# VHH binders against Uncharacterized protein C29G2.6, part 5

Target 1, 179 residues: Uncharacterized protein C29G2.6, of Caenorhabditis elegans (o16887)
Amino acid sequence: NKQCRDLLQCSIQKKCVNLPVLSKLVDGKNISAEMYDDIDKYTDYGCIFTTGCQDECNDCPLCLTSKLQIVDILSGEKSSAECPTLMDCALKCVAESNQDIFQINKCLRQDCAFHCFDGSCPKCSGFITRVFNQMCAAGNFRQKIKGYSGPCYEMFHEIVRAKFADRFEKNGKTRGHSG

## First folded at step 20 (VHH)

Design Na (from Mc with S54G)
Fold by ESMFold2, fold request of step 21:
Structure Na (fold): chain B 179 residues (1-179), chain A 119 residues (1-119)
Amino acid sequence: as target 1 above (179 residues)
Amino acid sequence: EVQLVESGGGLVQAGGSLRLSCAASGFTFDDYAVGWYRQAPGKQRVVVASISTGGYTIYANSVKGRFTISRDNAKNTVYLQMNSLKPEDTAVYYCARGYSSPLYEFDSWGQGTQVTVSS
């Protein structure tokens, strides 16, 4: 809706996404797990949730839900029943990382991010996909990424599949194709 | 070429204060998270503090409340104000550049500056 559109535009305007660097990193490249990592490295979700786009995030239900889940994770609380697999994984990361925020983030990226995309948390995947769609459009990724010409949301799906192929195969969810 | 040059290290008594500075060049400073690692003798390098492009700060638990990271984008400089220093803060401190996300590990760092805190 319009409120979530304002958030997504804010993320580019406030430079929560480093689009100049990302555009260069994807230019002429094939879809890969590294491309997922580059997108993640150059997206500052703290900027989107609070320091750059707080008002816009609070007005976008997908963003606000994601922000509140992060607050729960960092505080060690489980205020909502939403996305139980992702939240259980994330709370384990907090407990096992001695509440060190840098180690928590690393654990979340390595062990739990898959659960945003395994079908068990549509709100997480929906939010991240919309952030990608905005950077993809603003950065002309469809013209830059090699071997793919389709809508931005399908491109992101392929990037996610490339990143988490081993996890999908372990759980029997991949069919061994590039899309 | 990315350049990160630390200064301000030295010997200080426990309970004292020290301010580290880092001059950055060779990249668009405003577009990157920056921060500080430290490496104590015989230990692995660990993140101490990170500051986002927009000035949001993140600290390791061991220094929270005692250390303050800041940046001056006009001067391409990042600082670490270190108060209430303890002997366990003794380490080489490295200024580091990361990505846009301030929670990711850093990708570049300087040669470091020694901080020694005596009892």
Scores: ipSAE 0.580, ipTM 0.803, lowest interface PAE 1.7, mean pLDDT 88
Fold by OpenDDE, fold request of step 21:
Structure Na (fold): chain B 179 residues (1-179), chain A 119 residues (1-119)
Amino acid sequence: as target 1 above (179 residues)
Amino acid sequence: EVQLVESGGGLVQAGGSLRLSCAASGFTFDDYAVGWYRQAPGKQRVVVASISTGGYTIYANSVKGRFTISRDNAKNTVYLQMNSLKPEDTAVYYCARGYSSPLYEFDSWGQGTQVTVSS
């Protein structure tokens, strides 16, 4: 929707997403786990949720939902019954990080990110996929990525599968599609 | 080759101030978040402050209100203004290059500069 498109525009303008660098990094490259890491490295979700694009996020339903979950997690409270696996993981990160925001962030990205995509949290995967779809379109990733000709949402699905291949195999779960 | 060169460290009394500088080269400075680490004797290296490509800053709880990180993209330089210094701030301070988020890990750092705060 328009509100969520506005969110991307804001994220680029406020440099929450470094689209120029990402566009260069994916150009001529095959889908890989490294591509996921690059996307993650050059996307600042904190900026999207608060410091850069708070108003735009509040106007985007998927963003607002994700933002509120993060707020609950950081407060150490599990107020929502949604995405219990992801929430439990995140709460553990908070509990074990001695209130160090850098350690919390690392833990969330390394240990909990998979639970966004394992089918247990459609809202999380939906939001992240939306963000990617927008940057994919804006950065023309479909024309740049080698060996791929599908839509952006499927592209991201393949990127996520590449990144978490081992965990999907162990877990036995598959990532659902989020438009 | 990525290069980060710190300066401005030294000995200072408790309550004093120091300003660290880091000159960056070998990469497009304004495309990367940058920050400062410190490592005290016998302890792990920890993040002190970081600043994103968009200029958003984040600080460790222990330095909030006392330290200020800033960057000058025209000079390829990142600064750390340290006020109200305490003995527990004694450490080697490292300039670091990150990615986009100020919360993300850093992948490169300089040789470090010693900061000693006496009681």
Scores: ipSAE 0.573, ipTM 0.798, lowest interface PAE 0.8, mean pLDDT 90
Fold by OpenDDE, fold request of step 21:
Structure Na (fold): chain B 179 residues (1-179), chain A 119 residues (1-119)
Amino acid sequence: as target 1 above (179 residues)
Amino acid sequence: EVQLVESGGGLVQAGGSLRLSCAASGFTFDDYAVGWYRQAPGKQRVVVASISTGGYTIYANSVKGRFTISRDNAKNTVYLQMNSLKPEDTAVYYCARGYSSPLYEFDSWGQGTQVTVSS
């Protein structure tokens, strides 16, 4: 999707993504949970959705969907049945954070982010993966990351797995017991 | 080495104003969000204000409408204009370097500057 590529390019140009720092941080390192955290720290989704690349985001279906979900979350309302687990988690964050946007953000990132990748929200995982792919390509992560030679999308998958290893294991066990 | 040096703190009467400055060095200033924290005696350090690389600002509810954060990239400096100060604003104020988003945590701090608001 050209429009989404334009968005991702915009995100780099507008410094929504701090690619220079990320490139340095991943250089010579193995895939790890810390790598996920670094990516998260140096990606400003608010910038992507609004302050930096609003027009480009609106033209990218995955971005627009994600943006609208965030708006709903911040409003404390669930307007879509899409990604119910993620939305429920996010709404809980809003409810428990006493309208502190910093606490909300922390809660979303620490508690709810997993639900983007647990299979319950393909649009979320798809969008974030695309953002990473652009970073990976632009920053030449494949040449920098130690011990890895696969494509960027697989790289990100492994990074996500490393970050949420315990939670994936827990979910797998739960499904195994019900089966 | 990342350095953040606060200045401008002091004693002020309630209702008064104060302007804090923070000089940054040791990193590419315009690539990072920056912000201000404060810590009152016996309390936890809390965020006061943050500003993104693009100038987007976020404020704690307790200071909204009274405090203004700004940055001068040419001078590698971040400012906190504090108006209508209250005794409750008494704290050590810390300048901090963040990441990309102004909503994220910060990774580097200055030494802090004392702000005391008398009744």
Scores: ipSAE 0.578, ipTM 0.798, lowest interface PAE 0.9, mean pLDDT 90
Fold by OpenDDE, last read:
Structure Na (fold): chain B 179 residues (1-179), chain A 119 residues (1-119)
Amino acid sequence: as target 1 above (179 residues)
Amino acid sequence: EVQLVESGGGLVQAGGSLRLSCAASGFTFDDYAVGWYRQAPGKQRVVVASISTGGYTIYANSVKGRFTISRDNAKNTVYLQMNSLKPEDTAVYYCARGYSSPLYEFDSWGQGTQVTVSS
């Protein structure tokens, strides 16, 4: 919807997403796990949710939901019944990290991020995919990624697959992402 | 070449304040998150504070409410305002460059500046 497009545009304008750097990093590159890491490194969701695009996020249902979930998790509260696997993982991260935000985030990214994309949390995968789509479109990733000509959402799906190949193999999951 | 040069360290009494500065060069400053590490004697280097390209800030629990990280992109400088200093804050403080997210590890750091807080 328009509100979420506005959010994503805001995220770029406010440098919550570093599109110039990302555009350079993906240029001439094949899809890889590293590409996922780069996208993640150059995306600041804290900025998206708060300091940079708070209003836009509040107006975007998927963003608001994600934001509220994160807030609940960080407060040690069990969030809504949505995405229980992801939430449980996140809560565990909080519990085991001595309330150190850096450790929490490390845990979230290493242990929990997969659950965003394993089919168990369509809202998460959908939101992240949409964020990527905006990046992809604005940064012309389709013209920059080597040997790729598909749509942005499919591109991201392949990036995620590359990143979490081992996890997908172990779990026997091949589910696509909601865009 | 990426360069980060810290300044502002020194000796202060407990309860005192210091403001650290870090001058960055050799890269597009506003494209990167920046932060501060510290390493106390005999301890590992740990993150103190980080600020993203979008201005989002994160702090270690030990310094939350006392330290403030900020950046001036026009000056290619990151600051660490340290208030209510404690002896346990004694360490070498390092300026560091990261990515856009303030949560990731940093890939470059300076030579450090000594901060000593006396009781």
Scores: ipSAE 0.671, ipTM 0.834, lowest interface PAE 0.7, mean pLDDT 90
Fold by OpenDDE, fold request of step 21:
Structure Na (fold): chain B 179 residues (1-179), chain A 119 residues (1-119)
Amino acid sequence: as target 1 above (179 residues)
Amino acid sequence: EVQLVESGGGLVQAGGSLRLSCAASGFTFDDYAVGWYRQAPGKQRVVVASISTGGYTIYANSVKGRFTISRDNAKNTVYLQMNSLKPEDTAVYYCARGYSSPLYEFDSWGQGTQVTVSS
């Protein structure tokens, strides 16, 4: 939607997302797990949610929802029944990390990120996919990524599947998220 | 190519203050998150503070309220203001370059500067 379109522009302008670097990193490369990591490395969601694009995020329903979930997670409290698997994982991370944000982040990335995309949390996968789609369009990833000609949302699905291939297999899932 | 040079370390009494500086070169400074690590003798290197390209800051719990990380892009310099220092803050402090996210590990390091806090 229009409200969420402003979010990407803000994120780029405020350097929450390093689109120039990402565009270079994906250029001439095949879809891989590393591509997911690169996208994650060069996207600062803290900046998007707060210091950089707080207003734009608040005006974007998907962003606002994600932001509020993160706040709940960091507080060690579950305020909603949405995304119980992801939330439980995240709360465990908080509990085990003594509320150290660096340790929490590591735990979230390693243990919980998959649950954003396994179909159990459509709002999470939807938000992240939206952010990627905007980056993909703005950075012309479709013309840069080797061996791929599909739309940006499908591109991201394949990137996610590449990153979490083992987890999907173990979970009995054959496809990445469709959110 | 990437160079990070720390300065400002030294000996200080408990309750005192120090300001560390890190001069960066060999890359586009404002495109990268930067941060500080520290390593005490016999311990692992740990993150102290990080600042993203967008100015978003993160601190370890042990230094929250006492340390402040900042950056001057015009000078390609990152700073760590250290107030209310404690003996447990004694360590070699390292400047580091990261990505855009302040929460990811860093890929380049300086030589480090010694900070010693006496009781």
Scores: ipSAE 0.643, ipTM 0.820, lowest interface PAE 0.8, mean pLDDT 90
Fold by ESMFold2, last read:
Structure Na (fold): chain B 179 residues (1-179), chain A 119 residues (1-119)
Amino acid sequence: as target 1 above (179 residues)
Amino acid sequence: EVQLVESGGGLVQAGGSLRLSCAASGFTFDDYAVGWYRQAPGKQRVVVASISTGGYTIYANSVKGRFTISRDNAKNTVYLQMNSLKPEDTAVYYCARGYSSPLYEFDSWGQGTQVTVSS
């Protein structure tokens, strides 16, 4: 876990997470699907993986694993058997989007992101939750988000449940905790 | 209110160049990814280039190697240098504001500037 502390600190220091804007957007708000979207919009994973925090990411096994999976997705390959449901969905997005990186990203967010949180890819949900925990602590989200008390990781799980409620309902995972 | 004002469009022969500029106001420019999309007649708007808050750039495949996006945070301005223009680049070009992630859809856009490539 210490291997990833420098990465999480770097993500704030290099503004890969736009904490001033995001902290304002959540202030006085209830947990909602929109809150999930705002967190996603204001987190620049390209900055975390490469342009801002490359050395720190390479030293953090969860970050490095996530970065290498993105490389596989964009290359159309599977060099690892990890997270097959997420990877199969993501490779379909690449095939369907005619190599347009902007449409690939949209497809991943709309069709595949649920598979990060449905229990089938603990490394994806674990990494994203740790990034959230860092922004939650640094931005004082526990004091700003209304209608919730509890630790940051459970707050994020409630945000994820709000975003993907219909998908969890169809899959029978209503009110579950996703790592 | 977010304002985005494009300039620099016009008529250019195939193989030529244009530089588009966009003056931004009404928001903290440094905190947002910004970019350009274009819309050809009768087509959907498509993203052609995006630049992150930290300055890294992403391009659609159709313009990669020919177009260069840049930003000047001191002037609240984003630019699109368009080289080796082709007739298929003919479109209205819109300056747009996004979020921190440069791959997300843009939230706000200007009125656009027409680029017409003849030949």
Scores: ipSAE 0.596, ipTM 0.815, lowest interface PAE 1.7, mean pLDDT 88

Design Na (from Mc with S54G)
Fold by OpenDDE, last read:
Structure Na (fold): chain B 179 residues (1-179), chain A 119 residues (1-119)
Amino acid sequence: as target 1 above (179 residues)
Amino acid sequence: EVQLVESGGGLVQAGGSLRLSCAASGFTFDDYAVGWYRQAPGKQRVVVASISTGGYTIYANSVKGRFTISRDNAKNTVYLQMNSLKPEDTAVYYCARGYSSPLYEFDSWGQGTQVTVSS
């Protein structure tokens, strides 16, 4: 919707997302796990949720939901029955990281991020996919990524699949999420 | 060439304050997150604070409420205000360049500046 498009625009303007760098990084490259990492590296969700684009995020339902979930997680609370696997994983990260945000985030990225995309949390995967789709469109990723001709949402699915290939294989879910 | 030059380190008594500065050059400063690491003798280098391109800040638990990271894009400089210093804060402090996210590890480092906090 328009509100979520506005969110991306804000994210770029407020330098929450470094689209120019991302566009360069994906140019001429095949889809890979590294591409996921690059996207993550050059996306500041803290900025998106709060410092840079709080209002725009609040107006984007998927963003607001994700924001609130993260807030709950960081507070050590599970307020919703939604996405139990992701939430449990995240809470465990918080509990085991001595409340160090860097350790927490490392744990979240390494252990929990997969659960955003394994089909157990459609709202999470939906939000992230939407953010990517906007990046993809704005940065013309479809013209830059080598050997790919599909839509942006499928592109992201492949990127996610590449990143979490081992986890998907273990779970028997090679296509466990929808855009 | 990416260059990061730290300054402001020194000897200070417990409870004292220091302000570290890092002058950056060789890249578009405002396109990158920047931060501070520290390494005590015999210990691993650890992150102290990070500030994203959007101004979002992250701190290690050990320095929360005492340290403040800030940046001046016009001067290509990142700062670390260190208050209420403790002996355990003694370390070489390194300025670093990261990505957009303040949560990722940095990819470029300065030579470091020594901070010594005496009891």
Scores: ipSAE 0.640, ipTM 0.820, lowest interface PAE 0.8, mean pLDDT 90
Fold by ESMFold2, fold request of step 21:
Formats: C-alpha cells, structure tokens, sequence
Structure Na (fold): chain B 179 residues (1-179), chain A 119 residues (1-119)
C-alpha cells in the first residue's frame, strides 16, 4: 500500500526514528532484549502519528487505526472490540497510574507491550513490525546484526521473542497446549 | 561527557513565576528528547515535562497549564517557564536528556537547581 509506504518513508525522513543512533547500537551485536529496548527508546511514535507525519499517518489505515487506539487508551474509553487483551491491560494502566502520562507509558511498556505480540492484536504487531522493517532496511541492520540472517520482519520477531521470552513461555504453559 | 547545567532557581512567592534554563553540551542536542525532573524533600524524582526532538511537549498533570517547556536548538538550551507557582512546587529541578521517545525515563541529568515557593 503506497500510503503506508509513504508513512514509513516519512518516519525516517522526519527523524521520528533516530536511525544514526540505532545503527550504531545494533552494529556488531547479537539479538537481545536490550536491542528491543533500544528500538523502542529511539522510535518516537508521537512524531509518526502527529507532529512529523500526521497526514501520512491519516492516509495509512494501519497507522490511523493504531493512533485511534492510543486516543481510546488515554481517554479511558474502549470504542471498539479490537484487541481486547491489549486494551484491557492498557486501561488498567491508565486507571492505576492516576492518568499520569509518564507513568501510563511505563506501565504500558512493562505490563502490556507483550499483548501486542502474543497473537491477540495482529494490528498492533503488524504496525510496529512495519516500522521496524523500514528502519532495518534504511539502516542496513541485516549487515550489522550478528548471529542472525534473514528478512527484516523475521529478525524483528526474534528480537521480540528475546525481549518477552519469559512471557511467551508462561503464556504457552498456562494455555496447556497438548499438540 | 554529557553535561547539563541548570540555572534560574531561587526563592519566589506563591503565585509568582520563574524561568529555569539548562545549557546542554557533549551530545547532539537536536537528536534527543529533553526535559525536567523534580524531587521534593523526602519524595521520589518525578518527570515534570518533556519536549521531543520535533518540539512537541508533554507535561505531568500536576503542572499542566502552569508550566511551559521549550527548547532552543541553536543555543543547545532547554527552558522551563513556571507560572502560578505553589508551595507544592518546591523541589530540586533537574534538567535531563532522554531518547527519541519523550515519554521514556531520562538517561542523564544535571546537578539540579533549587526552587522554593513560599506561602
């Protein structure tokens, strides 16, 4: 989709992603939980959604949907049934953080981010993976990261699994999968 | 190498105003979110305000509408304009550097400047 490619190009061009820093941080490194944290720290989603790339985001349905979910979370509302596990966790963070935006963000990163990647919210994981794919291509991450070779989207999935390894093991164990 | 030097603190009457300044050096200022912590006596440091690389601003609820953060990239300086000050604003204020995301905890901070608001 051209509109979403335009958004992803904008995210690099407007420096919503700090690619110079990220390129150095991943250079010569193995995939790790720290790599997930560095990517998260150096990606400014507010820039992508509003201040840098607002028009491009509004034209990309996946970006617009993600922006609107954030609005719901911050307002304490649930306008749709999409991604119920992520949204329930996020609304709990809002309530428990007394609506302090900095504490809400910390709670979301620590308690809820896993639910973007546990299969319960394909729209969240899809959007974030596409942002990663753009930085991975533009920053030549495939040539820089050690111990892994393959397409950018699979590299990101391995980074996510490294970050949330305990949660993925617990999620699989608690579901009691027989097959 | 990262240096953040606060100034502009002092004693001020409730209802008054102060403007804090922070001179930054040792890093590419334009590439980082910057902001302010404060720490009241006996309390944890808390984020007061953050400003992104592109200039959008985020505030703690306790100061929204009263405080304004700004940055001057040409001078490598971040400011905190504090209006309608209350005794509860009494704290050491720290200038801080973050990451690209202005909602993350800050990575580096200065020695701080004391702000005391008298009743």
Amino acid sequence: as target 1 above (179 residues)
Amino acid sequence: EVQLVESGGGLVQAGGSLRLSCAASGFTFDDYAVGWYRQAPGKQRVVVASISTGGYTIYANSVKGRFTISRDNAKNTVYLQMNSLKPEDTAVYYCARGYSSPLYEFDSWGQGTQVTVSS
Scores: ipSAE 0.584, ipTM 0.807, lowest interface PAE 1.7, mean pLDDT 88
Fold by ESMFold2, last read:
Structure Na (fold): chain B 179 residues (1-179), chain A 119 residues (1-119)
Amino acid sequence: as target 1 above (179 residues)
Amino acid sequence: EVQLVESGGGLVQAGGSLRLSCAASGFTFDDYAVGWYRQAPGKQRVVVASISTGGYTIYANSVKGRFTISRDNAKNTVYLQMNSLKPEDTAVYYCARGYSSPLYEFDSWGQGTQVTVSS
């Protein structure tokens, strides 16, 4: 975390996370799938990985790992066995999108993002949750979002559950299920 | 309300260059990714280029190396410099506003400006 603190602070300071807009969008709102979409729309991971916070990302192992995995996805290579479900889905998106970066991104958001949160890729969910924790603290989301009063990381968990409710319902009997 | 007004379109010979401009108003320009769609006759509208709030640029493969997107936040203006133009670049070009991520679909766009590239 101490290795990643500068990265997370940089993400706000460089507006990789557009906190002024996000703070307004969440103010007075209940947790919802739309809230997930707003967070995703207003977080620029390219800024975090390279253009805004490159040095800080390189010093944060979790950020660097995520950046290198994206390089693998975009190159069509699979140099690591880490997060196989997410990676297999992502490589399918690359193949199906004719290497069009805009279509690849849309496919990743629509088809693969769930695999960051389904228990199959703890590093993906861990990194994204840390980015959320930073925006939640810096933007006072706990005081703005209605119907929730717990810590930031659990707030994000509830936002993710709201977004992917259908998929968690279908996968709840195969992943994360006890007994 | 969000307004995006394109200018600089016209007729140009293949191999030529053209610079499009887009004046933006009705929103905090600095807070949004902006970019350009184009729609060729008989085709669907596609993203050509996008530029993030911090100036990072993304291009469609068909224009990479030939087109350059830029922004001037002080003037609330986005530009598209189009070099080495080909007849297949003939289209209506739309200035567009997105979100913060330059890879997301655009939210709003203007009325467009015609670019025609002749052989």
Scores: ipSAE 0.607, ipTM 0.822, lowest interface PAE 1.6, mean pLDDT 88
Fold by OpenDDE, last read:
Structure Na (fold): chain B 179 residues (1-179), chain A 119 residues (1-119)
Amino acid sequence: as target 1 above (179 residues)
Amino acid sequence: EVQLVESGGGLVQAGGSLRLSCAASGFTFDDYAVGWYRQAPGKQRVVVASISTGGYTIYANSVKGRFTISRDNAKNTVYLQMNSLKPEDTAVYYCARGYSSPLYEFDSWGQGTQVTVSS
């Protein structure tokens, strides 16, 4: 929708998403776990949710939902029953990190990020997929990534699968959730 | 080559203020989050503050309300304004380069600048 497109535009303009760098990083590259890491490195969701694009995020339903979840997580509170696996993981991170945001972040990325994509949290996977799709389109990733000709959402699935291959195998799953 | 050069450290009395600067070169400054770490004697290096490419800032709990990180992209410089300094703030402070996210790990460091806060 328009609102979420506006969010992307804002995120790029406000440098919440460094699309120029990402575009260069993916250019001529095969899909890989590193690609996921790059996307993660060059996307500042804090900026998207607050400093950079607060209004645009609020107008984008998926963003708003994700924003609120993050706020809850960081506060150590579970306000809803949505995405219980991810939330439990995140809350554990908060509890074990002595409220150190840097440690929390590390824990979230290492331990909890998978639960965004394992099918247990469609809202998370949906939002992140949306963000990626916008990046993909705006940055022409389909023209840049080597050996791939599918749509952006499928591209992201493969990127996620590459990143979390071991976790998917353990769970008996072969494909990430983009719902 | 990535270069980060800290300055502004020194000896200050408790309750005093100090402003650190870090001059960056060898990379496109605007494309990276930057931050400050500190390492006290006998302790591990820890994050003090970080600022994303979008200006989003993160602070360690120990410095919240006292320290302010800012950046001047035109000057390729990141600053750390340190107010209400405490003896426990004594450390070598390092400038660091990260990614767009202020929370992601940093991968480049300066030589550090000594900050000493006396009682």
Scores: ipSAE 0.629, ipTM 0.818, lowest interface PAE 0.8, mean pLDDT 90
Fold by ESMFold2, fold request of step 21:
Structure Na (fold): chain B 179 residues (1-179), chain A 119 residues (1-119)
Amino acid sequence: as target 1 above (179 residues)
Amino acid sequence: EVQLVESGGGLVQAGGSLRLSCAASGFTFDDYAVGWYRQAPGKQRVVVASISTGGYTIYANSVKGRFTISRDNAKNTVYLQMNSLKPEDTAVYYCARGYSSPLYEFDSWGQGTQVTVSS
């Protein structure tokens, strides 16, 4: 959507994605699990959802939906239909972390993030891939990252597969994605 | 070389206040989330507060409403205002550097400053 373009541009303009630092980290590097972690470390979703780009997020249905799902997770609620595998995992993280937001986030990244990309939550994978596509284009990642020269969304697919290789092989699942 | 130097710790009565300060150097301060964690004797290290590059703040539930983190990018300094202190707040407090997301674990920290809260 064109309003989601405004959100994605805002994410760069407000440095919710710290492109200067991230561009240095990926320059001359091969695709790897570390590259996934660097992208995750230097993308501030709180900035995207609220403090930097709140109006733009509220106008982008994909962003607003993702924001509202986070609110449900933190409140302990479960939507009846959307992304059940991811939501069940996330609610377990909330319960097991004694409502400690820092431990909840760690648990979500370590135990649940795979379910954004295992085909069971197209909304999650779609939103994150669009954020990546924006940083990939704005940072010229196709010219900086070695070992791959295709479109940005396929580059991100390869980064995700590098990060979660053991999970994909163990489960036999393949992440579906469209740009 | 990343340097984080804490100050402002000490002994304080329950209900009292302290303000911790942390001077940062050796990195581009504005590009990083920064924060504080603490370690009580015999306990695991826990994050108590984090502040993003853009200034929004996140707190552990145990300190929410009592502690305030802030940053001064012009001075490369992060602060922790600690009010309504309890004996359970007794710990070594470490200033720490993270990444851009304030919810991520910190990757560098200082030597710490002792805070002791007496009844």
Scores: ipSAE 0.593, ipTM 0.813, lowest interface PAE 1.7, mean pLDDT 88
Fold by ESMFold2, last read:
Structure Na (fold): chain B 179 residues (1-179), chain A 119 residues (1-119)
Amino acid sequence: as target 1 above (179 residues)
Amino acid sequence: EVQLVESGGGLVQAGGSLRLSCAASGFTFDDYAVGWYRQAPGKQRVVVASISTGGYTIYANSVKGRFTISRDNAKNTVYLQMNSLKPEDTAVYYCARGYSSPLYEFDSWGQGTQVTVSS
């Protein structure tokens, strides 16, 4: 809807998502864990939340919720009960990183990002999937990625499964692979 | 090929100021976050400051309030203004290129410029 559509369009227009580079990196490639890393490296969430798309983010409930959770994480507190597994992991990263934001981010990427996608935080996975859907459509990823035929949201789900396969296996389930 | 060429290093008294510059070439400068590492003798290289493609800035706590990173996309140049310098700021400073996210580790850097802060 318009509440979040403007935010997602802004993310492309302001280059919070680097489509020229990402389009090249996915072109002719199969889905892989590296593809997840490339998408993450070339998506600037600070641009989405504040510097590029602040008004649009504040008007999009999913974006605003995610932005406010990041404020809680960086301040070392919980003002909401939402996504307790992700938040507990993130607060541990803050406590262990001596207030070094670069180390906090590294810890979040390495230890906590899985909790966006393990079923424990639907709002996180929903927001990130919408950002991906926008870049997938704008970058024509369905025409570029090999070995996949389906909608953008399932493509992202398969990218996430490729990245976190070991973590899904430790949770006692084998996640399916879409062909 | 990616090229990052630092300049402006030198010897300065504690409390003084220094401005580092970095000329970038061989890539689409506007599309990348850029920033500065430093490496003190016997220490690991650490991020000092990063600036996004859109100009927002992130600093290590040890330099926040004293250092200012900026970029000039028309000149393909990154700057680090270093004020209120302390002996602990003594290091080789490397200009670096990252990705779009300014919080990621940088993937390319120059040969560095020495900054020495005397007590």
Scores: ipSAE 0.577, ipTM 0.808, lowest interface PAE 1.7, mean pLDDT 88

